# Designs tried in a protein design chat: VH-VL binders against q54j98r51to238. Part 1

No score or structure here was measured in a lab: all are predicted.

Target 1, 188 residues: q54j98r51to238
Amino acid sequence: STVEEVNIPLFLHNGFKYIIQHGLGIEGIFRIAGTKDKVKQLQMQLDKGENIDYDASKVDPVDLADLMKIYFRELPDCLLQSDQYDHFISLLTLDRLGQIQKLRELVSSLRPENREMLKQLIWFLGRIAVNSTTNKMSEENLGLVWGPNLLWKGGKAVSTTDMMELMAGAGKIKLIVTLLIEEQEHVF
Positions, changes and structure headers below are counted from each chain's first letter, unless a header gives other numbers; antibody chains aren't numbered by Kabat.
F, E and O are the ipSAE of ESMFold2-Fast, ESMFold2 and OpenDDE, as the mean of both directions, binder to target and target to binder. V2 is 0.75 times the mean of E and O plus 0.25 times the DockQ between their complexes.
[cut] marks letters that were taken out.

## First folded at step 1 (VH-VL)

Design c1 (framework fv_ucenprubart)
Fold by ESMFold2-Fast, scan of step 1:
Structure c1 (fold): chain C 188 residues (1-188), chain A 119 residues (1-119), chain B 108 residues (1-108)
Amino acid sequence: as target 1 above (188 residues)
Amino acid sequence: QVQLVQSGAEVKKPGASVKVSCKASGYTFTSDYYMAWVRQAPGQGLEWMGLINPSGGSTWYAQKFQGRVTMTRDTSTSTVYMELSSLRSEDTAVYYCARDWGEYYFDYWGQGTLVTVSS
Amino acid sequence: EIVLTQSPDFQSVTPKEKVTITCQASQSIGSSLLWYQQKPDQSPKLLIKYASQSFSGVPSRFSGSGSGTDFTLTINSLEAEDAATYYCHQSSSYPEYTFGGGTKVEIK
């Protein structure tokens, strides 16, 4: 269930609202890259602890969308928790009902702060997907672009063997995030 | 613990302006929450008017009220204001402020301010 | 704008009976549907968020269901204190929020 006492960071909360207000109609939102220099400026403001009013600052929704992905990618550990990686991947061997049941179990086992942030993020991504006829970002497309930013194996150095494993995992991670978006009413 | 306390009832003549206040307490005013204004004419349903981000002062207004409504805030007193101009008798209503956590929900509401517009 | 149609507009119910209120959206809103309770001379209070999730402190007899365009609020065993007008609210069309017309529930 949603926990009222756990807040997400201000910039994410305000960022979700800003993208819904100004970005729902942008074709390829989250898929197309932002302007490198502008994204870096926004990142520096966040690093300084500044509360950004995106509308007053005339922020490009594409720049903000790119920054949001970078924020999740640069967390010390992924939002879905690297210690849960194998458990998330293995649920894909089950049928749809088993996948939903196991996904609910795994989400419930996440740290409360991660679970709350994930819930808010997935709801937000669902809002984007509802406008996919205009923005071309279906649940599957969002799963593809967001997957690598939300779930990865523990941060060990890559080798040729590890690189092959990472490539195989990318498709599975896409399916897991797609499932989270599609079945969120049964998972959270 | 979260409380939104609104200013008292107002009686105005047609053509006048009214400014209603909403003082927030029990949370960080410039945190993750916006403030919305919703009105309710006697015996009628709820009508959303607009919202303000207290942190930066950005505002969004319902199309019906565009040009007549202005929302502002004072961070030193944790207070949001809603000013409605060019009042008509149809503007007689109870005006509520409500805390908005994004598009997610209005979780706490003020007690309401009755604005009566009559000659 | 997204139009929300509530039905019925009024119902009179004996205590302990089940009450169902429906809310239909003019276009899909996913799960961005909320339910509020408003008692006479009081401010609205949030009951249900995200179509089916109870707000903190709300009695377990209240539940919400639905997705897309069709939503239902259920009171499984009506208590005297539940006499109120109930409103649905969509948060999907930012910033043009809309409310349903309301359903007044009275005790027989």
Scores: ipSAE 0.006, ipTM 0.454, lowest interface PAE 15.0, mean pLDDT 84

Design u1 (framework fv_ustekinumab)
Fold by ESMFold2-Fast, scan of step 1:
Structure u1 (fold): chain C 188 residues (1-188), chain A 118 residues (1-118), chain B 107 residues (1-107)
Amino acid sequence: as target 1 above (188 residues)
Amino acid sequence: EVQLVQSGAEVKKPGESLKISCKGSGYSFTSYWLGWVRQMPGKGLDWIGIIYPGDSDTRYSPSFQGQVTMSVDKSITTAYLQWNSLKASDTAMYYCARDYEWGYFDYWGQGTLVTVSS
Amino acid sequence: DIQMTQSPSSLSASVGDRVTITCRASQGISSWLAWYQQKPEKAPKSLIYAASSLQSGVPSRFSGSGSGTDFTLTISSLQPEDFATYYCQQYDSYPLTFGQGTKLEIK
């Protein structure tokens, strides 16, 4: 049974499947914007605790893609956990083998529900990246688009120094998500 | 097997009201949008609108907005297309069709011929 | 509104011929294009969705290709039952719009 096997929100599980079936060929998937009104309508359905009917023909993959990014962006804390921000950023000082080992360690330290959701999301993003010759969304492009939705530092910039640190972190977050996608067989 | 069965041909006078039907079977009626398409004699296909039977949400073509009303009765898996006051220019074949892929119609009804003449 | 233009408006062909019908959108529609077949006095029949995906039960001699603004329907070896009018339809945005149709006639 699909319901008994799902450890993440059903809309995400079915949404990943839906985009794989209908959205892999869309150039700029996750980068191009959906229709704001349609995305808002889908978001309202989720906010009410309703399931999105992915078996019906009424969901545009681009609108669904935007909804997924919004879902992760609006979590009370980021999926990779803000308390792990510095640890994720610091792994970039290691060589690739060390990066993989440290990333596996950090992922293993995440709350079980976050770890499972991340595993399924990264698998899904890998499926999109395999079709990058058609959809133009490489592992790096997905890292760029998804990074800000998956990892952020707690609090807001208060000074110019804080602002500079925040901006420097954006590029590093891209690389971390890119690494998760590229090395997922060794991390999860 | 998926089937859409439409009501029979209608002959009406201008100003009369009309309601034609499309009955779905062989699938979950409330899980798919249902579309209506007009074909005037000797002309091509014109999209009227789509309705989602699960919640009666509608999307109309601007050229048909206010001219016709789409509705459903979930208890008998039937969709309706209605005119309050017919015009001679409403003379056409009307098709219902199941919407499979956000505007792709995978199964079609046999059509209802509506003739409006004085 | 997105305008869909088919070429040619009509063509004559013989059984066994390879037939190509084109459809052009007035703006980019990605791969959100469907093809329908309509025989005289009959309802349309679905052939292809998402530009190239064949509807279940449709013979493999039918194929679709294209993306963006230019699309093609190909019948690789025309059969007697294939003489009909063919319509393309975009479903990228509202309102949904059809091409004017291509009438395929026996030579």
Scores: ipSAE 0.006, ipTM 0.455, lowest interface PAE 14.7, mean pLDDT 85

Design u2 (framework fv_ustekinumab)
Fold by ESMFold2-Fast, scan of step 1:
Structure u2 (fold): chain C 188 residues (1-188), chain A 118 residues (1-118), chain B 107 residues (1-107)
Amino acid sequence: as target 1 above (188 residues)
Amino acid sequence: EVQLVQSGAEVKKPGESLKISCKGSGYSFTDYWLGWVRQMPGKGLDWIGIIDPSDSYTRYSPSFQGQVTMSVDKSITTAYLQWNSLKASDTAMYYCARGYEDLYFDYWGQGTLVTVSS
Amino acid sequence: DIQMTQSPSSLSASVGDRVTITCRASQGISSYLAWYQQKPEKAPKSLIYAASSLQSGVPSRFSGSGSGTDFTLTISSLQPEDFATYYCQQYNSYPYTFGQGTKLEIK
């Protein structure tokens, strides 16, 4: 499955697998905050190019979940590409079928590396959503928490103030990511 | 001006139910977390938990899990803290506070005094 | 849970004094520490976040310092309105915990 592919950074590949193995049952996974100091430590290891052995280090899945969001938030440009922001937002004026068709077109127009990373991320988020009875993270909840990390206007969303401004306007961004998760088999 | 206005003092007997309120104004209610803090008479501050008003997601301190319920009605910008069955040990001042960004509190309500005695 | 310990538990001082209050975490919390002021029969008021950042409207005589496990709140020139109980709070690790408080009294 997509978690086993090596077409994305190894820490994401291993991280998806680790959270599927240890984190699917955690209530509020990706919503609840990890231990900030431990997340910072993990981020420093990745920035140095170190491979993290999550099992040997007994990494808290919640800490890893925060690190994954930070990774996407700190990309030079958002995964969905800021130059496509208006196109993504405008598809919400269409009916559901039209939304799916336009979303497929926009995803197909992404840079190949962004498209592949998005495909694997959305597959992973779908795996979490399937377990929402236990973890309380529906497609909408994941859209809400992940949206600001995947799509922003202009520069990257690297501050909590930027994140809050995106949250205030984030209903539409939430719906875009929710659609990606719900309709992924028709989009990718 | 940001304000959190809490309901008035309550005097209850053990076993009774209670629901106290905290009404936010002067800011976008759903953009901030709302926390609850207990202060027993003459004692320090105890963190109860936090709620996100946008979706009612809650996170409780382990010592308060199952003892109280946090909820919100975002249409009237009001948060609630509820007990199904009060104990004398619940006697305390209860504060609501707005959680800003990384979960420190920037604005506090005036407090609701809850007294539970026979 | 991370235990927050304040010292002293109480101290007496005069207007114009330099006052120092210490907060110690049982585990490292980086700079994820806030300070609150509570006057008798009043709600707490936010003073400092991120160990050293002043809340808007807080007088510059208040300052915070420290990282890791040892933190300090300093009032450089004590004023009459500063007599209160001061609390630290860590927000690095769930559950977010408060210190027991330091009561600052008139000498």
Scores: ipSAE 0.012, ipTM 0.608, lowest interface PAE 8.1, mean pLDDT 87

